# Ledger of designs, part 1: VHH binders against tRNA(Met) cytidine acetyltransferase TmcA (tmcA)

Scores and structures below are computed, not measured.

Target 1, 213 residues: tRNA(Met) cytidine acetyltransferase TmcA (tmcA), of Nitrosococcus halophilus (d5c1k8r405to617)
Amino acid sequence: VAVERLDRDALVRDEATLSELFGLLVLAHYQTRPYDLRHLLDGPNLSVYVMRYRGHVVATALLAAEGGFVEETARGIWEGRTRPHGHLLPESLAAHLGLAQAPRLHCARIMRIAVHPAVQGQGLGTHLVDTIIRETGGEGLDYLGSSFGATVELLRFWERLDFLPVRLSVKRGATSGAHSAIVLHPLSSSGQALVKRARERFLVHLPHQLADP
Positions, changes and structure headers below are counted from each chain's first letter, unless a header gives other numbers; antibody chains are not in Kabat numbers.
F, E and O are the ipSAE of ESMFold2-Fast, ESMFold2 and OpenDDE, as the mean of both directions, binder to target and target to binder. V2 is 0.75 times the mean of E and O plus 0.25 times the DockQ between their complexes.
[cut] marks letters that were taken out.
The coordinates of atoms that the task and the answers printed are left out; those that the model quotes come from them. Centres of patches stay.

## First folded at step 5 (VHH; framework vhh_7mjh_2)

Design c03 (from a8 with T100F)
Fold by ESMFold2-Fast, scan of step 5:
Structure c03 (fold): chain B 213 residues (1-213), chain A 124 residues (1-124)
Amino acid sequence: as target 1 above (213 residues)
Amino acid sequence: EVQLVESGGGLVQPGGSLRLSCAASGFTFSSYDMSWVRQAPGKGLEWIGRIYSGGDTSYNPSLKSLVTISRDNSKNTLYLQMNSLRAEDTATYYCARDLFYEYGSETTGYFDYWGQGTTVTVSS
């Protein structure tokens, strides 16, 4: 089963593939109509990866490009003066972990990953993410990340893929004190330095974050 | 050893009602959000709705007036009540354990366990 990065210009004209992709995105809790999906695919920061089996889309991942800010904007994020919409990873690293230069680096956040239930347990999700790591590293990104509700199973899934936890927080809008997690995977040497610093700061503050949910 | 077992499917006449059940085992059911998803013959997957561990619900807007999701934590059972069924509601219906996460306008998550599905056929 091969991993493909879709050409967005061709995709918006391919009704069959859009329909199958929409089905899997609904599976991943992405609430959109086919027309809305076309508008999303026109966005310059979105990348779509798929796996096909016998001509049918059986797995997908959506990536959002983030970061790459100039120094002035990065300082504003670090100081808590600016909060750019759609830049979750650099904002969290700068504003919450104090990593002033994080918004300068280029990253991608894995927003969604979905595997058709009929083919789950065959390692397709792992193969999909491994291919994305290889491809995005080759494109010059500094790191990858994901944000999710913290369960033992999801932490283990990402840790098996060499994504390191760097933040735990009380889930936004959660009443029961459920935690959210951010995990990072370095790609460049600058990314490796950033992830190392993020990990060090996370481990120092982890007991305090868990004590007051 | 997580298991989800749907039941209650079958043949139903147009305009009829049907209640599907999903029996959960192998995990602390009351701690997890749960979803219903369907797949019509030859079509993609369509999300129906979610019930949070706290009991609140969220529905696909195109289906909200036709369905109700509920749960009974004492029986480890999830329910889908469907009313005013039409031929287009013919599908295999799945329950799924839901690892949804939302941060502002961004979302991430997926279903980690699914039932085998139960088939509903709406025909005269």
Scores: ipSAE 0.000, ipTM 0.268, lowest interface PAE 10.8, mean pLDDT 79

Design c04 (from a8 with T100L)
Fold by ESMFold2-Fast, scan of step 5:
Structure c04 (fold): chain B 213 residues (1-213), chain A 124 residues (1-124)
Amino acid sequence: as target 1 above (213 residues)
Amino acid sequence: EVQLVESGGGLVQPGGSLRLSCAASGFTFSSYDMSWVRQAPGKGLEWIGRIYSGGDTSYNPSLKSLVTISRDNSKNTLYLQMNSLRAEDTATYYCARDLLYEYGSETTGYFDYWGQGTTVTVSS
């Protein structure tokens, strides 16, 4: 099954593909109205990847472009003066890990990934992410990342794809033992240097319930 | 291994009711949020609703009056009660393990395991 990056202009005019994509992602449930969903897809920071089988969308990933700030803004984020909305990875790296250069770099956050149950277990999710890694590296991005509620299964999924944990934090509204995780995959030489530094600053005290042997 | 097995599908007349079950195994069921999703012939996936590990529920507003989701943690089983069924409710119904979470103003995650689905046909 081939991976395809969707043309945004064509996608907003393709009701069948939009319906299948939104269903697969359950994206509609975070937006109240169809125009909100189209606005998200129209956004210059969003990339949509799909895999098709017999004309149907069977796997998808949504990427949000983040970072790429000018020096003044990047310094403001690092110093805690500025908190841009929707730039989760660079904000976390600069403000919480003290990595001043992080907001200058270009990244994409994998917001959502989904594989249709009929084709689950065939490595489609792995192939989708692997293709995204190659394509985004070729486009000049410095790193990729994802943010998620930390379970052993999800940490291992990302680890298998060579994404490295760089932060564990208390989940919003969390009870004892609940954590969120940020994982990164470097793409450029600048990204490699950033991820190496982030790993060096990563301090992990995993409760035994989240331990990864 | 993680497994989700749906049951209870079949033929039902318009206006009828049906209860679907999803038997979970291979993980600590009580610790996970669970969702129901359906797919009508020739259509995309449509989320029905979610039950949180704590027992609260949230539903697709378009389906809220027609469905109720519940769980029995002692039996590792998820349920979907459907009432006032219409021909357009004909679909394959899936249960899924739900990893969506909030981080600041962001929401992220995905469904990591799905059942094989059970078919509901609404016709006279």
Scores: ipSAE 0.020, ipTM 0.471, lowest interface PAE 7.5, mean pLDDT 79

Design c05 (from a8 with T100S)
Fold by ESMFold2-Fast, scan of step 5:
Structure c05 (fold): chain B 213 residues (1-213), chain A 124 residues (1-124)
Amino acid sequence: as target 1 above (213 residues)
Amino acid sequence: EVQLVESGGGLVQPGGSLRLSCAASGFTFSSYDMSWVRQAPGKGLEWIGRIYSGGDTSYNPSLKSLVTISRDNSKNTLYLQMNSLRAEDTATYYCARDLSYEYGSETTGYFDYWGQGTTVTVSS
């Protein structure tokens, strides 16, 4: 089963593919509505990856392109003067981990992933992410990342794909002390240097985040 | 090896009831949230409901009065009870292990293992 990156402009005119895509993505959460998913597809920085079997969409991932700011904007993010909408990974790395140059690098955030039940157990999710890693690396991106509510299973899933935890934080207003996680996967040499520095800073603060949340 | 095997599907008359089962193996069933999902012919996937590891349930509001999800951790089995079945309930029904989670307006969780599905046909 081959992985395909869809052209956004063609996709919004292909109702059959949109219908199948929305069907898969609603599985991420019952409150995810077609209205919400269409708004995601309207974003200029969104990439849609699919796997097809006999003409039907059987797996998908949504990626948001982030970062790539000029020096002045990157400094503003690091100093807390600028907070660009939709740039979660570079903002978190610069503002919370003190990595002033992080917003200069180009990245993509994996927002959603889904695999159809009929093809379960065939490693399609792993193949989908592996292909995204190869393609985004080939396009000159510096790193990939994802942000999610931290569970042992989700951390293990991303760990198997060589994504490293770099932030673990308590969700504001959460009564149960629920944690959110950010994981990163380096693509370029600059990305490897960034992920290494992020990991080092994360480990220095980890006991304070877990012992006294 | 994680396995989910649905059973109990078949032909049902309108107005009838049906109970589907999902036998789980290869993991600590009691520790996981589980969901039921269906796909009607020619349509997309429709989430039916979820049962949390603690036993609480959450349902698609469109289906809440028509279905009940339960589990028996001693038998590693998930159930879907359906009542007042209608032609529009004709679909393939899947059980799935549920890792879905929201943070703010974003979701990164998903269903990581699914059963092969069992078909329910409602017709006279």
Scores: ipSAE 0.000, ipTM 0.320, lowest interface PAE 10.5, mean pLDDT 79

Design c06 (from a8 with T100Y)
Fold by ESMFold2-Fast, scan of step 5:
Structure c06 (fold): chain B 213 residues (1-213), chain A 124 residues (1-124)
Amino acid sequence: as target 1 above (213 residues)
Amino acid sequence: EVQLVESGGGLVQPGGSLRLSCAASGFTFSSYDMSWVRQAPGKGLEWIGRIYSGGDTSYNPSLKSLVTISRDNSKNTLYLQMNSLRAEDTATYYCARDLYYEYGSETTGYFDYWGQGTTVTVSS
């Protein structure tokens, strides 16, 4: 089953594909409505990946392009003066991990992922993510990432895909004791250097974050 | 080998009740969140709800009054109880192993294994 990156303009005119895509995405967010998806597709930073079987969409991932700022904007983000909407990964790395050059690099955040029930998921989702890694690396992106509520199972899932934890946010006084995580996968040599520095800072602060409620 | 096998579907009269089961094997069932999803003939997928590994539940608000999800970890079995069934509840019902997560305004989910489905028909 081949992975395909869709043309956004063609997709909004293809009602059959859009309907199938909406059906899959409701699995990730049960309140997703057709107009919500069309609104997302209006954004120039969204990439839609699908897998088709017998002409039907059986898997999808939505990626948000982030970063790629000029030096002045990157400095503003690092210093806390600028907070661009829709740039979660570079903002978190610059503002919270002190990585001043992170917003200059180009990345994509995996926002949503879903696989259809008709195909018993024998590695289809893994193949989808592996293909996205390969293609985004070839397109000149520096790194990929995702953000999620941290559980041991989810951390292991992303680690099996070679995504490395770089932030664990502890909510002090939270009744649930919940943690939020950011994981990164490097693509370029600049991305590898960034992820290495992010990991070093994460590991230095991890004992403090775990010991300090 | 991970397997999920749904059962309990069939013909039910309007206003009736039905309990679906999902037998899990090939993995540590108690460690995973599980979801129910349905697909009516000619329609898209509709998420029904999930049960977390710890036993808490979360439901599609449109279906919350109709359904209850439960699990028996000693039997590796997931259940969906449905009451007051209507013709619009006619669908194929699937159970799925659920790798769902949220962070900030982002919502992500990944169902890595699904059952083959069991069909529920609401008719006289």
Scores: ipSAE 0.000, ipTM 0.266, lowest interface PAE 10.4, mean pLDDT 78

Design c07 (from a8 with G109A)
Fold by ESMFold2-Fast, scan of step 5:
Structure c07 (fold): chain B 213 residues (1-213), chain A 124 residues (1-124)
Amino acid sequence: as target 1 above (213 residues)
Amino acid sequence: EVQLVESGGGLVQPGGSLRLSCAASGFTFSSYDMSWVRQAPGKGLEWIGRIYSGGDTSYNPSLKSLVTISRDNSKNTLYLQMNSLRAEDTATYYCARDLTYEYGSETTAYFDYWGQGTTVTVSS
C-alpha cells in the first residue's frame, strides 16, 4: 500500500477523507470541538500522511514542524524565559537538556500515528514511518522525534525504527513507572551532532533519573 | 502477546440496552487506560470514551448520556453499558489500549492495540 502526503488545501474539501482521518486519530480536541482540529490542519506547520486501501484511509501520521528559531528566541527557550506553544522537541532539548542550539535546528514531531484495526500487524505503521524518514530527510530537516507515555513495548517499537531515547520524565501525579519519553532520529549532520549530545546527556543522568525521578 | 477480545454484540430493538465486554490478556491490564471506539456503516471511527487506569472516565459529549464505561481489573475485563439504543448506534464496536498522553499543554492521542470488534445492530 503506498504512502501519500496529502495536499492540505484539497483535504479540507474532502469530508469523507477528513471523517476517516479524524476517526483514526481520536484526538481529544476533536472529541470536544471538531472545529479546533480543522483549524490545526489549516496551519502551515502540519503535514498529513495517509495510506489507503480500496479508497479508505487505513493508516495515518501527523507531523508538526518545529524549531528553526532565530538566535534571540533560541536563547530565550534555553534560558527558560520563552516556551513557544507547539515546539515541544526544541523546548525540551534546550530547557531540560541544556542544548542551547537545539531550537535553531529544524525538526518535525510525529504527533499522531494510527493504523485501522482491520489491517494491524501487517507492517503498515513501520512502512509509514520509514517513508516519512526518507521524505523528511530529503526536505532538509535536521531530525525527527516523538513524545509518548513510556512503556517497554513503545520504547522497543521506536528503537526498532532507529529512534533513540533522550529523555524520560515522570507524569504529573503519577507513581513510579509512569514516565514520558522523548525519542529522536537524526537526518542531517547537524541533527546527528545534536542527537549524539542529547544521548550523552541522557545516559549520564539516567542512573539519577532511575533513582530520583 | 497482547490480545483484546470483544463480546456481547447482536441485534437489539430501538430503546433497548446492551452490555459489551472486552477480555484483555498479555499485559498488565490494571496499568493501562482503555477506550471504546465504534464505526457505523459508511462512516469513520468515532471515539466513545475512555477509562483511566485509576478508574476515572471521560466520554464523547454527544454519547455520554447513553453509555457507561467500567472495568474489572481482577478479571482483566473492560465493559461498555449502552442504554436507549437508536438505529444510528448500529456499528462495529472496538475496545482499544489507550496510550493518550498529556505533555505540558499538548495531548498526544493514539491506540496501540485494538480488538477485532463486535457488531451491534439496532433494528426493529
Scores: ipSAE 0.012, ipTM 0.461, lowest interface PAE 8.0, mean pLDDT 80

Design c08 (from a8 with G109S)
Fold by ESMFold2-Fast, scan of step 5:
Structure c08 (fold): chain B 213 residues (1-213), chain A 124 residues (1-124)
Amino acid sequence: as target 1 above (213 residues)
Amino acid sequence: EVQLVESGGGLVQPGGSLRLSCAASGFTFSSYDMSWVRQAPGKGLEWIGRIYSGGDTSYNPSLKSLVTISRDNSKNTLYLQMNSLRAEDTATYYCARDLTYEYGSETTSYFDYWGQGTTVTVSS
């Protein structure tokens, strides 16, 4: 099954594809999504990837381009004076991990992945993410990331794709093993340096985060 | 390893009620959020609602007055109670393990395991 990045100008004219995309995406985030999915078509920083089977959308991923700030803005984020909406990865790395130059780099956050239940367990999600890694590397991005509720299954999924955990925190109502996670995958040499520093800071703090269930 | 098995589907009259069950195995059921999703013939997927590991619920506003989601952690079972059923409720109903995660104003997650589905037909 091939992965396709959609042209958003063409997508607004393809109601059948748009309807199927909305169907898959609302499954994950109907009550908690921070944005109207119609704004996907208006958002300059959003990319849509799909997989089709016999003309029907069976898998999709939404990416949000983040970072790429000038030095003054990056310093403001690091110091906690500036909090740009929709820039989760650079804000978390600069403000919470102390990585002052993180917001200077260009990244994309994989914010939604959805696979139709009829084709679950066939590796489509893995193939989708693998294709995104190859394409975004070619576009000059420095790193990719994702934020999710940490289960053994999700950490293994991302680990197999060489995404490295750089932050764990306690989820609301969490019990033993119920943490939230941020994982990163480097694309450029600058991204590799950033991820290395993020990992070093994560590993120093990790024993304290995991001391109690 | 992980298994979700729906049951309780079948033929029901318009205006009737039906309760679906989802039996979970192979994981610590009480630690996970769970969702119900349906797909009517020839239509896309429609999210019904979610029950959090802590017991709170969240519903599709279009369906909130018609459905109730509950769970019994001692039996590893998820339930969907449906009332005032209409022909439009004819669909295959799936339960799913829900990895929805909130961080500030952002959310990120997906459903990692789904059941095979159970069919509900609303007809006389």
Scores: ipSAE 0.011, ipTM 0.358, lowest interface PAE 9.4, mean pLDDT 79

Design c09 (from a8 with G109V)
Fold by ESMFold2-Fast, scan of step 5:
Structure c09 (fold): chain B 213 residues (1-213), chain A 124 residues (1-124)
Amino acid sequence: as target 1 above (213 residues)
Amino acid sequence: EVQLVESGGGLVQPGGSLRLSCAASGFTFSSYDMSWVRQAPGKGLEWIGRIYSGGDTSYNPSLKSLVTISRDNSKNTLYLQMNSLRAEDTATYYCARDLTYEYGSETTVYFDYWGQGTTVTVSS
């Protein structure tokens, strides 16, 4: 099954594809409508990937481009003076892991990923992410990442895709299910250096008593 | 290992009622949120509703007057009760293990296991 990156200008005119895409993405609280999906596609930072089988969208991923700030802005993020909207990965790495260079690098965050139930177990999700890794690496991005509620199943999913945990956040007095995670996959040599530093800092501070069912 | 098996689909007359079941195995069912999703012929997926591990429910507003989701943790079973069925409710119905989570203002939507689906046809 081939992976395709959609032209957003063409996509907004293709109601059938938008409806199938929207159905697969099924946003939190699930009150989204086609109007809401159009709003998600408004920004220049969004990329949409799909896989089709016999004309129907059977898998998709939504990526948000982040980072790429000039040095002055990156210092502001690192110092906690600036928190730009929609730049979750570089903000988290700079402000919480102390990685001042992180906002300088170009990354993409995988916001959504979905595979149609009729084709699950066929490795489509893995093939989709592998293709995204190759294409984003070729476009000059430094790393990829994702943010999610930390369960054993989601950590295993991302680990199988060769994404490394670099942050685990908890609320005081919360149960294990209240943890949130950030995972990263390096693309460039600069990305590899960043992910290595992030991983080292994460492992030094990881509490051994944290539940991992 | 992890398996979700839907049952209870079939042919039903307009205005009728139907209850679907989803039998879960291979995981601690009571610890997970569960969702029902449907797909009508030639259409995309439509989320029906979710039941949290704690028993609270959340529904698609377009469907909430027509459906009720419940669970029986002692039987590892999820249910979807549908009433006042219309031709537009003809679809394949799926149950799914729901790992959707919010981090800050962002949302990660993820269903990690789905059933194979059961078909409901509403016609005279």
Scores: ipSAE 0.011, ipTM 0.417, lowest interface PAE 9.4, mean pLDDT 80

Design c10 (from a8 with G109L)
Fold by ESMFold2-Fast, scan of step 5:
Structure c10 (fold): chain B 213 residues (1-213), chain A 124 residues (1-124)
Amino acid sequence: as target 1 above (213 residues)
Amino acid sequence: EVQLVESGGGLVQPGGSLRLSCAASGFTFSSYDMSWVRQAPGKGLEWIGRIYSGGDTSYNPSLKSLVTISRDNSKNTLYLQMNSLRAEDTATYYCARDLTYEYGSETTLYFDYWGQGTTVTVSS
């Protein structure tokens, strides 16, 4: 099954594809309608990847482009003076891991990923992510990432896709002491250097994060 | 191994009610959020709702008045109660283990295991 990156302008006029994408991928914890998806797609920083089988969307991933800030803005993020909305990965790396140059780099965050149950276990999710890695690397992005609630299953899922954990944070308001995780996959040489530094900081502080109740 | 097995589907008349069950095995059921998802013939997937490990529920707003999700952790079973069934409710219904994560205003949707589905046909 081939992976296709959808043309944003054509997609907003294709109600059938929007409806299927909504069903597989675009869920919000408040009411989300198909016209809301169309409005999100007006922004040039959103990319939609799909796999089709017999005319139906059977797998999809939604990516948000982040980072690429000029030096002054990057310094503000690192110093905690500014927190641009929708730039989760560079903000977390700069403000929480002390990586001052992270917001200068171009990245994409995998916001959502889904595979239809009829085709699960056939490696479609892996093929989808592998294709995204190749295409985003070819476009000049420095790294990919994702943020999620840390369970053993989700950490294994992303590890199987060659994404490396670089942060675990505790949701201190939760009675269960739930952790959230950030995983990264490097694309460029600059991205490799960033991920290496993020991993070094993560591994040094991991015993403290695990020992803290 | 993780297994999810749906049951309770079949033929039902318009205006009728039906309860679907999902039997879970191979994992600590009480620790996981669970979702119901359906697919009508020739259409895409439609999320119905979720029940959190703590027992709270969240529904697709278009279906909220028509469905109720519940669970019995002592039986490792998830339920979907459907009322006032219409022809457009004809679909294959799936239960799924729900690992969806929320961070601030962001939601990362992920279902790692699905059942094989049970078919509901609403027809006179």
Scores: ipSAE 0.010, ipTM 0.338, lowest interface PAE 9.9, mean pLDDT 79

Design c11 (from a8 with G109F)
Fold by ESMFold2-Fast, scan of step 5:
Structure c11 (fold): chain B 213 residues (1-213), chain A 124 residues (1-124)
Amino acid sequence: as target 1 above (213 residues)
Amino acid sequence: EVQLVESGGGLVQPGGSLRLSCAASGFTFSSYDMSWVRQAPGKGLEWIGRIYSGGDTSYNPSLKSLVTISRDNSKNTLYLQMNSLRAEDTATYYCARDLTYEYGSETTFYFDYWGQGTTVTVSS
């Protein structure tokens, strides 16, 4: 099963593919409707990846491009003066981990991932993410990441895909939904340097975050 | 090898009740959140609800009064109790190992292993 990056302009005119894509992403009709997903697809920073089997969409991932700011904007984000919409990873790294140069780098955040039940257990999700890693690295992105409510299961899921935890928000009396984690996967040499520094800062701060919530 | 096997589906009359089971093997069942998802013929996937590893539950608000999810960690089994069944409940029902996460207003639904599905037909 091959992974394909879709042309967004063609996709919005392809009702059959959109219907199958919505079917994979909209697992709860009340939370995410097809019309809501069309609004997401209108965004200039979105990339859509699919896997097809016999003409049908069986797996998908949505990526949001983030970062790539000029020095002045990066300083504003690092200082907490600027909070651009749709740039979660660079904002978190600069404002919360003190990595002033993080917003200068180009990244993508994996926002959504889904695999059709009929093809479960065949490694399609892993193959999809592996292909995204290869293709985004080849396109000049510096790193990939994801943000999620922290559980041991989700941390292990992303770790199996070689994504490293770099931030954990812990609150007193918090349930799993109240904790949040950020994981990163480096792509370029600059990304490797950033992830290494983020990881070092995370490990230094982790005992204090857990001991002094 | 991770395996999820649903059972308990079949033909049921409108207004009836049905309990579906999902037998899990190949992983530490008690450590994972589990979900039920259904798909009616020719329609998209509909999330029914989730049971967290700690035992708490979360339901699709449209279905909360009609269903109950439970688990028995000593038997590695997940359950879906359905009451007051209607023709629109006709669907293939899947159990799934649940890695879904929510951050702010964003939700990423991700299920890494699914059962083969069990079909429920509500008809007289």
Scores: ipSAE 0.000, ipTM 0.274, lowest interface PAE 11.4, mean pLDDT 78

Design c13 (from a8 with T108V)
Fold by ESMFold2-Fast, scan of step 5:
Structure c13 (fold): chain B 213 residues (1-213), chain A 124 residues (1-124)
Amino acid sequence: as target 1 above (213 residues)
Amino acid sequence: EVQLVESGGGLVQPGGSLRLSCAASGFTFSSYDMSWVRQAPGKGLEWIGRIYSGGDTSYNPSLKSLVTISRDNSKNTLYLQMNSLRAEDTATYYCARDLTYEYGSETVGYFDYWGQGTTVTVSS
């Protein structure tokens, strides 16, 4: 099953694909916080990836481009003076892990990933993420990341894809009472250095974070 | 291993009622939020509602008056009660383990495990 990145201008005119994509993404669009569909289509920082099986969208991932700030902005984020909207990974790394230069690097956050239940267990999610790694590395990004409610199963899923945990935190407005997690995958040499430093800081604090949920 | 198995689907007449069950195994069921999702033939997935680990519920406003979600933690079972069924309720119904949460100003939605689905046909 091939992975394709959608042309957003063409997507607006393809009602069948848009309907199926929206259906999969409804898993991420609950009434607890409404989401503007036009933001997915018009946002310059958003990319939509899909997998099709016999003409139907069966898997998708939504990516948000983040980071790439100049030094002055990066310092502001690190010092907690600035919190740019839509830059979750660099803000978390700079403000909470003390990695002052993280916002200088270019990254993408996998915001949503969904596989239709009828085709689960066939490795489609893995193939989708592997393809995204190859494509984003080729585009010159420094790292990828994702944020999710921490379970052993999700941490193992991301670990199998060579994403490394770098943060656990108590969820604000938590419903399940679990930690939220951030995992990173390096793409460039600068990304590898950043992920190594983030991982080292994470491991120093991991026993404390597990003891203090 | 984590497993979710739906049951209770079948043929039902318009105006009828039906209760679906979802049997969970391989995890501490009482610690997790659970959701119901459906897909009508030729249409996209539609979220029905969620029951939190603490027992509170949240529903799709379009379906709130027609459905009730409940759970029995002693049996590791999730339920969906549906009343006043209509032809447009014909769909495959899935239960899912729900890890949706708020992080800053963002809602991060993710279902990590799904059942195989059970089919409900509302006809004649």
Scores: ipSAE 0.012, ipTM 0.439, lowest interface PAE 7.8, mean pLDDT 80

